VH-VL binders against PAX-interacting protein 1 (PAXIP1). Designs and how they scored, part 23

Target 1, 90 residues: PAX-interacting protein 1 (PAXIP1), of Bos taurus (Bovine) (a0jna8r94to183)
Amino acid sequence: ESCQIFFGITACLSQVSPEDRSALWAMLTFHGGGCQLNLNRKCTHLVVPEPKGEKYECALRRASIKIVTPDWVLDCISEKTRKDEALYHP
Key: E = the ipSAE of ESMFold2; O = the ipSAE of OpenDDE; V2 = 0.75 times the mean of E and O plus 0.25 times the DockQ between their complexes.

## First folded at step 24 (VH-VL; framework fv_emicizumab_arm2)

Design d2 (from c5 with light chain S30T; at its last look DockQ between E and O 0.65; V2 from the best seeds 0.00; counts 0 for: pae O 5.3 > 2)
Fold by ESMFold2, look of step 24:
Structure d2 (fold): chain C 90 residues (1-90), chain A 123 residues (1-123), chain B 107 residues (1-107)
Amino acid sequence: as target 1 above (90 residues)
Amino acid sequence: QVQLVESGGGLVQPGGSLRLSCAASGFTFSRYAIQWVRQAPGKGLEWVSSISGRGGSTYYRREVKGRFTISRDNSKNTLYLQMNSLRAEDTAVYYCAKEGYTWPDWPDAFDIWGQGTLVTVSS
Amino acid sequence: DIQMTQSPSSLSASVGDRVTITCKASQDITYYLAWYQQKPGQAPELLIYDASNLETGVPDRFSGSRYGTDFTLTISSLQPEDIATYYCQQYDNLPLTFGGGTKVEIK
């Protein structure tokens, strides 16, 4: 499979600075993913640096949402492959 | 302790009316969507109606729409089901059930159920 | 409407047996499936939500899995207190729908 790294992903970004949000947003969308600030049923991932907050607690409950730190995005791009989300839980 | 208690069931003639109540305690009632689910004697579970936490959205199974009205009074921590034009096939134990987590437009499974109240519709 | 086809409708097994109950959804519901246990004369109780997540306080002999639209509840070692009727329920879309139930007995 030669599809873009983040194909099929809709990531919600939380608890990141405006600068980091812009960078992560660009990285995700450039590599085929979707991105948004609201957590809802359309999301597949929550990108959050720390294990706290209402979005984090909501995402913990939902099997449809994988929770990762921003490092997951960076490492997927660096390694040119989708890394196992379980390794990046905050 | 999180608890739901139904009341208001009983025997009623076809075409009659009943109003069921579901009293909630031990949680912030207004945050959670609540459902009515029924079970005919010896039969399976059937969803009847839902209401959002603040009461702005109500939903009904097709067979009861127009006859049943779900409502809630968040100041009294009470859910209601007004049942009009009752039919024999409405005979069932009626449960109220709470969604387990609150998030807008994201439904959840029912983590707390009441013990039910029996409605019998018979001549 | 999403139809949930649950099988078997009843089963009988020995204490300690592995028990498997299945539900098939008539369309994709992703992970929005719950399993409930209803003991005789009691209200249903939640066992599994989002197809595979164990509700707090439920014994870990219960597990849920999903493959496409096929969902499975497994009891790894049946206990006497597990005598009940089990229901699956989808909550992806309205109307919310339940499977027909599986009555589990000890033989």
Scores: ipSAE 0.526, ipTM 0.872, lowest interface PAE 1.6, mean pLDDT 93
Fold by OpenDDE, look of step 24:
Structure d2 (fold): chain C 90 residues (1-90), chain A 123 residues (1-123), chain B 107 residues (1-107)
Amino acid sequence: as target 1 above (90 residues)
Amino acid sequence: QVQLVESGGGLVQPGGSLRLSCAASGFTFSRYAIQWVRQAPGKGLEWVSSISGRGGSTYYRREVKGRFTISRDNSKNTLYLQMNSLRAEDTAVYYCAKEGYTWPDWPDAFDIWGQGTLVTVSS
Amino acid sequence: DIQMTQSPSSLSASVGDRVTITCKASQDITYYLAWYQQKPGQAPELLIYDASNLETGVPDRFSGSRYGTDFTLTISSLQPEDIATYYCQQYDNLPLTFGGGTKVEIK
């Protein structure tokens, strides 16, 4: 539907607290996205609060993966539009 | 200083065996899948075999299945290629090549290559 | 198997020329395409990964692009040190496959 802001997106969550991870997972999936903990070819986005960790380093070498902070997810939802990922690079 | 160094190449008769080694340094060896790629004299590049970082997964081109065995010893930072029942068409420079990133076993481009070792199969 | 059809097999150009090499995949491989440079008597070196990402240390005169299953390596201004054979390679699916190579020479 029109509320499927994250349609086609599969996000890998990394370096987030259990509480934040659960919240982000719920928000992404509720709005039509997918979530996973493993970083692989299915991922379109890496959600990470800081530019660190093995997944971040891996994602830097993948043009197909957008690296964004959790704020990207929140802002997309609050503004009901998919924001430019480049503005949310950690 | 990331580096791969192949060794073990030489002249062998058809039907013979040879074991290649690839010594790695400058990176966490077990984190990366490593490949064997060969190049016949005057020809192009040809993928031969792959092994995952921990060695749990191995892959081969069809023509070498059952004859070649890829393995690794992560405690020694060394990759191996056991080649049995060698054929003339196996004649090539054999390169080991490291994948750029793999998590956990995600195929990637080969960012580091060794200098290669020549294998010649001839009567 | 995924075939990578590379063209041309060879080319000769002048220093400063724009050089274009093409690889066509036999099926959709998304971004999983690399370009390598192999100078005479040397091992291949990675130039481009994921179709359009420039490997660290590679001069920015090199670039890669994708249009569907068509991939292009471009040298914006050919230099003498660029004399080499270039290969594309897909890593979308096994077996991993390379293009036939393009030998680049300078006139």
Scores: ipSAE 0.022, ipTM 0.726, lowest interface PAE 5.3, mean pLDDT 93
ESMFold2 (binder alone), look of step 24: mean pLDDT 92; pTM 0.947

Design d3 (from c5 with light chain N93D; at its last fold request DockQ between E and O 0.63; V2 from the best seeds 0.62)
Fold by OpenDDE, fold request of step 26:
Structure d3 (fold): chain C 90 residues (1-90), chain A 123 residues (1-123), chain B 107 residues (1-107)
Amino acid sequence: as target 1 above (90 residues)
Amino acid sequence: QVQLVESGGGLVQPGGSLRLSCAASGFTFSRYAIQWVRQAPGKGLEWVSSISGRGGSTYYRREVKGRFTISRDNSKNTLYLQMNSLRAEDTAVYYCAKEGYTWPDWPDAFDIWGQGTLVTVSS
Amino acid sequence: DIQMTQSPSSLSASVGDRVTITCKASQDISYYLAWYQQKPGQAPELLIYDASNLETGVPDRFSGSRYGTDFTLTISSLQPEDIATYYCQQYDDLPLTFGGGTKVEIK
């Protein structure tokens, strides 16, 4: 059974290539998380490679959503633990 | 500097009409939903109407529906409130207030308020 | 409509005192609750949004908290410039509704 590292997480993937998006989507969902393309109140995380765009600005306003780079997802999986999102702010 | 400036208030007879304006500056006007909030003398705050950033959606409190019309001209960075069939209970300082960050189906608090404009409905 | 029951309606405290204002929503509004400060003769100013987030530029003596449908605004150390009426407001659903306000005075 896969490690549910991202249980309870709903990630919005933005500004990533189609290939990276597919990969991140698979990784997040495989490890118990949810993914979506649209940012809304259901999202817990915004995954963006760079600190720009309307989604990023929205997420900055809303402290309830964590903003992380794709590296956060990768490192969480590689280390089999949920890393501190603050360390992965773009 | 981000600011909102209301104008158009004044004294009007019951049954009369008045149009308020709210001039916005310092931010991308069309990106933000804006509200009208009123405050009767010595009373609390009361939401009146809302309009989405692009103006496609408008909302009203029940007591003003059919009498008040909220609109905006994004080319002029201006919000309007057309008030018809005015009543004594409409007497208040009217504020325009900007949402902190407008996002679909994700409401926000009002981070910027105008100074208000007084509307007095009296015979 | 969502009712916001705010208490107390007024209070008087000394400089340096801890002040607490509460609002109770008639239904679950999640964290969609704001606190505003309105000084005499002025427009309201946003203090707290999303129940507990301090608006930029607001002194950190102001704080907000949520427990279910109960919301609290706290001034850790009341200052003379804090003389004002404070309002809570829900923005979870229309119509948007405010609490009745709390007038804060200095002894």
Scores: ipSAE 0.691, ipTM 0.917, lowest interface PAE 0.7, mean pLDDT 96
Fold by ESMFold2, look of step 24:
Structure d3 (fold): chain C 90 residues (1-90), chain A 123 residues (1-123), chain B 107 residues (1-107)
Amino acid sequence: as target 1 above (90 residues)
Amino acid sequence: QVQLVESGGGLVQPGGSLRLSCAASGFTFSRYAIQWVRQAPGKGLEWVSSISGRGGSTYYRREVKGRFTISRDNSKNTLYLQMNSLRAEDTAVYYCAKEGYTWPDWPDAFDIWGQGTLVTVSS
Amino acid sequence: DIQMTQSPSSLSASVGDRVTITCKASQDISYYLAWYQQKPGQAPELLIYDASNLETGVPDRFSGSRYGTDFTLTISSLQPEDIATYYCQQYDDLPLTFGGGTKVEIK
């Protein structure tokens, strides 16, 4: 339930401040997920605050990548469940 | 107008050689991986070879490795397939095809194909 | 090598019919599957990439779906211009491999 919310998730964090990156990284990894700064085929999610940039454009093309704002991470933890990513598209 | 145009096909005897060209236009050629795909008359599609955008990585299906060499000249926007030691089984229409998006180490589907060039290997 | 088993090999349907073509991968390939249409005497053209994404300019009567290693191309209402052979192709791992093709005809 709450301890493995992000099991199986590998998130790429993009366009966030160093402080927000550290916080999001800790939140994802503490709840069972993985994080990285590079977008590649190991990723399942791109976490990005705005719908722009090369990583965003690449992720739009790939059906294997779900695109979410940082609020998705926060709300999943707060509600102790994986929220529908479609509701958090930037 | 994104376009790929193959040339260099023809009739050749078994054991012979042939060099195919694929001329590219309308896109930044050096950014995209390009493939050779062949189709024997009346048969399905078969991947032959791939080359990365910068040309540093080449890949071949097992049956052509050692006989075929894929290369590219990015200054001329041209892809090549050098085919040596040709066999009857190599008879096919040869297409070049480009991947639809460029991202390192992340393959993609083939969005643009040439019209093909026929290679016939026969006595 | 990843084997792509495509079925049926051929089919005949009426204008307006719903047509379904399937491909089964011999191992997990994630979403890395394309569908191509090849009209007689022509080069293949991309219809669907990443299993379900419609290529620009392709009519929305075409759709793709994935369930595990089973992939489906659907034509919701067959049109005369859809007479072609359809191929699936995986691009998850080398060698890149195609299904055997499905020839679609109007009866």
Scores: ipSAE 0.600, ipTM 0.893, lowest interface PAE 1.4, mean pLDDT 93
ESMFold2 (binder alone), look of step 24: mean pLDDT 92; pTM 0.946
OpenDDE, look of step 24: ipSAE 0.584; ipTM 0.895
ESMFold2, look of step 25: ipSAE 0.555; ipTM 0.879
ESMFold2 (binder alone), look of step 25: mean pLDDT 92; pTM 0.946
OpenDDE, look of step 25: ipSAE 0.495; ipTM 0.873
ESMFold2, fold request of step 26: ipSAE 0.471, 0.534, 0.552; ipTM 0.847, 0.876, 0.880
ESMFold2 (binder alone), fold request of step 26: mean pLDDT 92, 92, 92; pTM 0.945, 0.945, 0.943
OpenDDE, fold request of step 26: ipSAE 0.674, 0.677; ipTM 0.914, 0.913

Design d4 (from c5 with heavy chain T28R; at its last look DockQ between E and O 0.65; V2 from the best seeds 0.58)
Fold by OpenDDE, look of step 24:
Structure d4 (fold): chain C 90 residues (1-90), chain A 123 residues (1-123), chain B 107 residues (1-107)
Amino acid sequence: as target 1 above (90 residues)
Amino acid sequence: QVQLVESGGGLVQPGGSLRLSCAASGFRFSRYAIQWVRQAPGKGLEWVSSISGRGGSTYYRREVKGRFTISRDNSKNTLYLQMNSLRAEDTAVYYCAKEGYTWPDWPDAFDIWGQGTLVTVSS
Amino acid sequence: DIQMTQSPSSLSASVGDRVTITCKASQDISYYLAWYQQKPGQAPELLIYDASNLETGVPDRFSGSRYGTDFTLTISSLQPEDIATYYCQQYDNLPLTFGGGTKVEIK
């Protein structure tokens, strides 16, 4: 049984390479989270490596969306705990 | 500087028509949904209509459907409100207001407002 | 339609007072709630968006909070320039709807 670190999280992946996207998708899903390519009201997180793009600009104005780099996902998994998203803002 | 400037208001008789304009400047006009909001004298704010950034989607409050038409010309950075069959209850200051950021089917707060233009419908 | 019930309709307070305005949504609107300030003879100005985010340029004496469908605008220390009518507005769903407004005056 994997730790459900990302339970309740729906992450939008943006500005990531296809290979990184697949990896992040797998990791998030395996640990209880959801993933999608489109940004919408269902999203709780935007995963983006750099502070750019339309999705980023949108998420900046949405209190309901936390913006994090891919490192947030990796660190959460490696440390088996949900890290503070604020520390991973691109 | 981001700015919206309404024009076209005036006195009109019931059943008459009027076309309001809202000139936008200082931002990428086509990127943002724009709203019309009105305020009757001494009353509160009332949403009237909205149009998406590219103009593909339009929305209206029930009371103005079939009478008002919102449109935009992005080449001129201008928003319009064609008002037909005007009624006394349409009397108000009409504001155009820009959404903070446009995303499909995801409205935002209005971060920029024009100064408003007064529409008076009276016999 | 989503109804926004705003209270009180008016209040009078002294300079420096803590002022609280409440807006209750008729249904869950998540965080999609804005607060506007309209000074006499002027257009509305955005104060708070997404329930608790302070708009750029707005003094930090203004704050917004959410508890379920209850939203609160707080002025921590009322200033003379805060004389205005304040409105809440939901943008969760169409039609967009405003609260009835709260007229704030200084004693």
Scores: ipSAE 0.581, ipTM 0.893, lowest interface PAE 1.1, mean pLDDT 95
Fold by ESMFold2, look of step 24:
Structure d4 (fold): chain C 90 residues (1-90), chain A 123 residues (1-123), chain B 107 residues (1-107)
Amino acid sequence: as target 1 above (90 residues)
Amino acid sequence: QVQLVESGGGLVQPGGSLRLSCAASGFRFSRYAIQWVRQAPGKGLEWVSSISGRGGSTYYRREVKGRFTISRDNSKNTLYLQMNSLRAEDTAVYYCAKEGYTWPDWPDAFDIWGQGTLVTVSS
Amino acid sequence: DIQMTQSPSSLSASVGDRVTITCKASQDISYYLAWYQQKPGQAPELLIYDASNLETGVPDRFSGSRYGTDFTLTISSLQPEDIATYYCQQYDNLPLTFGGGTKVEIK
């Protein structure tokens, strides 16, 4: 696939409404990414709107996980490029 | 205060047995995987055995499998290593060490170590 | 088994020097690498976990980095209390394995 924005990522979606979860899931997968509900060592990203909860605390400790708000997904698509995750830390 | 304290080391002849203990305090022992790591005099560190927090999974380095048995008694906050058929190459300081975090199926480094107990196997 | 090739086996440096110790894993281990410090006569102590995360209470002159299967521990300004043997350890797969150690001395 030519220039898939989310190639190589596996995102865990946390603390989002069912509607937002479905939308984020579709956006991530249509642009080459993977999604799951469980946080585990297969994940590369945690998508979470607020800096709280056990998944957030776990992800904060692990160097392999980047933590972003849902805006990261939206802005990556809008700008057609993978934005720096550090700018989107909740 | 989080602590691990090993005991039970000593001098034994080849073919003999020893049982090491590691007493834990200051943390929820049953939540953490615990390891035995050894260090021969003047040598590097060598992993020996691991046990999961609930005790359901045990793992051994190839050279000790069948001779050593790791176990834990979570009601006593104590880890054990039963060492049978001891050989000269088992001579080492034995440490117990705990993993730093308790997320399922996600390994972690060893954040707390005991001070070790010396096992000497010689005729 | 994952082999951890640690180098150098020993080094001698002056107080204030930058010290670099390396470990190479024989296969991908992601970020699952720790660095331990063992001072003479003492048990090992954790310095760095997940390749680059500094353990609580460890001075910030210590840092870790990863490039592929190559891992580096750096002491930006060596202090007298840093005399120790340093070990890397992978915790990605069993059996858990350590590097051979690097003995750091003051010259």
Scores: ipSAE 0.535, ipTM 0.868, lowest interface PAE 1.5, mean pLDDT 93
ESMFold2 (binder alone), look of step 24: mean pLDDT 92; pTM 0.947

Design d5 (from c5 with heavy chain D105E; at its last look DockQ between E and O 0.56; V2 from the best seeds 0.44)
Fold by ESMFold2, look of step 24:
Structure d5 (fold): chain C 90 residues (1-90), chain A 123 residues (1-123), chain B 107 residues (1-107)
Amino acid sequence: as target 1 above (90 residues)
Amino acid sequence: QVQLVESGGGLVQPGGSLRLSCAASGFTFSRYAIQWVRQAPGKGLEWVSSISGRGGSTYYRREVKGRFTISRDNSKNTLYLQMNSLRAEDTAVYYCAKEGYTWPEWPDAFDIWGQGTLVTVSS
Amino acid sequence: DIQMTQSPSSLSASVGDRVTITCKASQDISYYLAWYQQKPGQAPELLIYDASNLETGVPDRFSGSRYGTDFTLTISSLQPEDIATYYCQQYDNLPLTFGGGTKVEIK
């Protein structure tokens, strides 16, 4: 199915407005991903617009977490493929 | 300087009791989960017990559950292991070890270890 | 319980040799794998956490990697001060478990 871009991904959203949070949540879940507000070991990604905050500092330490800006979500959808997370580090 | 210093080891007969202490300094003790790990002479490392930073959760390896009790006094920066009904198989150097960071319910490696204290259980 | 199968149990190598120690987990543990060094008569010290992250102050000749449930510790050029026993340890699930250790000696 064409909505599986984010299969296997569990994203934690941080530091986004309630409006942006709702939009990102919908985009991730519609395309096969999971989404949550808590950063924990279930997460594969932290989506954060700026390189600051407790969640960001925690995610920097953990090899299991990839850190991306919200643009990563938008561009993956726009280009219909999972983009390299390293290009989207805040 | 971050330190953990164990004390309270010694020689005890089977069935006896012993209380180990681990004194912490140089970090905010109450923020970190702490572990007891043991090493029998000439053998490898074996996890014994864990306690959360606030002391609300305790965990034990199967072989010591019911006999050993881990506790902490955060006002004194001290970790304890009460060992009852000791057996020859409990003979080991006992280390306390600190997890590396404080994110809740997300385990981490042990970044700081004490020097260990020897417990010998023999008749 | 998660079994950590570490190999070899011992090895002897010359100064300057590349040394590789392996550790295999009995189930997926993600990146939750540490490597410790224990020099004779001393407590263990952390070398590597989260499979590949080098602890501060550890020489860069040490590195760690993960492929599935297979983990490796590599010493790119063995030095005399690296004589020790090395342990892997998983911290994904309780009970926390260690590999059996690898004793490294200089010829």
Scores: ipSAE 0.450, ipTM 0.849, lowest interface PAE 2.0, mean pLDDT 92
Fold by OpenDDE, look of step 24:
Structure d5 (fold): chain C 90 residues (1-90), chain A 123 residues (1-123), chain B 107 residues (1-107)
Amino acid sequence: as target 1 above (90 residues)
Amino acid sequence: QVQLVESGGGLVQPGGSLRLSCAASGFTFSRYAIQWVRQAPGKGLEWVSSISGRGGSTYYRREVKGRFTISRDNSKNTLYLQMNSLRAEDTAVYYCAKEGYTWPEWPDAFDIWGQGTLVTVSS
Amino acid sequence: DIQMTQSPSSLSASVGDRVTITCKASQDISYYLAWYQQKPGQAPELLIYDASNLETGVPDRFSGSRYGTDFTLTISSLQPEDIATYYCQQYDNLPLTFGGGTKVEIK
């Protein structure tokens, strides 16, 4: 319900530290989202701290994938609402 | 500048063989899947074969399976199409085409095309 | 195989006209649909990818849309340089398949 902020979201985590990756993974999944390391058709979001890497370049080509910084995940949770991804583009 | 240049086309008799090449430049060749697409005279476009960026995966249209072999030499930025047992219906301009982006095998549209090379199969 | 039924096969319109080309997939292909422009004697060029994304460098008079398995390429204002044959192509599944093409001419 209200805690399922990331329902329907499958996030690919890229270019994040192991520590941050684990935290983001936990937060996303706890709030109804999915996470994966591979970028494919199942992904709705790419979480990346900086605009670099092969996954980022791939995601730029795909309009279906929202590219956001980790702050997007954090802010969504803290404010208990899904924030506009466009504001969190790296 | 990103560019693909086909070569190797020509006239060949039915049952003959021909090897096409596609020279790539202006991009990291190994990162992209490359396609062969053909167009018979006055006809539409027809996908022929695909090869992944690193060459680990190859795909063919049913009609050319067993006769055509797609390959690539990433050290030379070159794509190949070995065509054996050629038939009249293989007559076409053959284009190589680069996918926009593939990760690792996520299909994409063809953003760059070569000028094409004509293959004519006739007795 | 996924069939791409493209229509019309040909059309003639005046400069400035709105032109619409349609392509229907025989099954759900999601948004994995591209539109290409092929001018006489030239290789195809990508116009639209992922059903509605305009390729870099393509004039914004070109647009693509999707409704289920129905796809549309629209030229908002036909220009003389738009004389070409247009093709749709699905890349959802192998074998990759193209529409039959639409030849666009100017009156």
Scores: ipSAE 0.362, ipTM 0.841, lowest interface PAE 1.7, mean pLDDT 94
ESMFold2 (binder alone), look of step 24: mean pLDDT 92; pTM 0.947

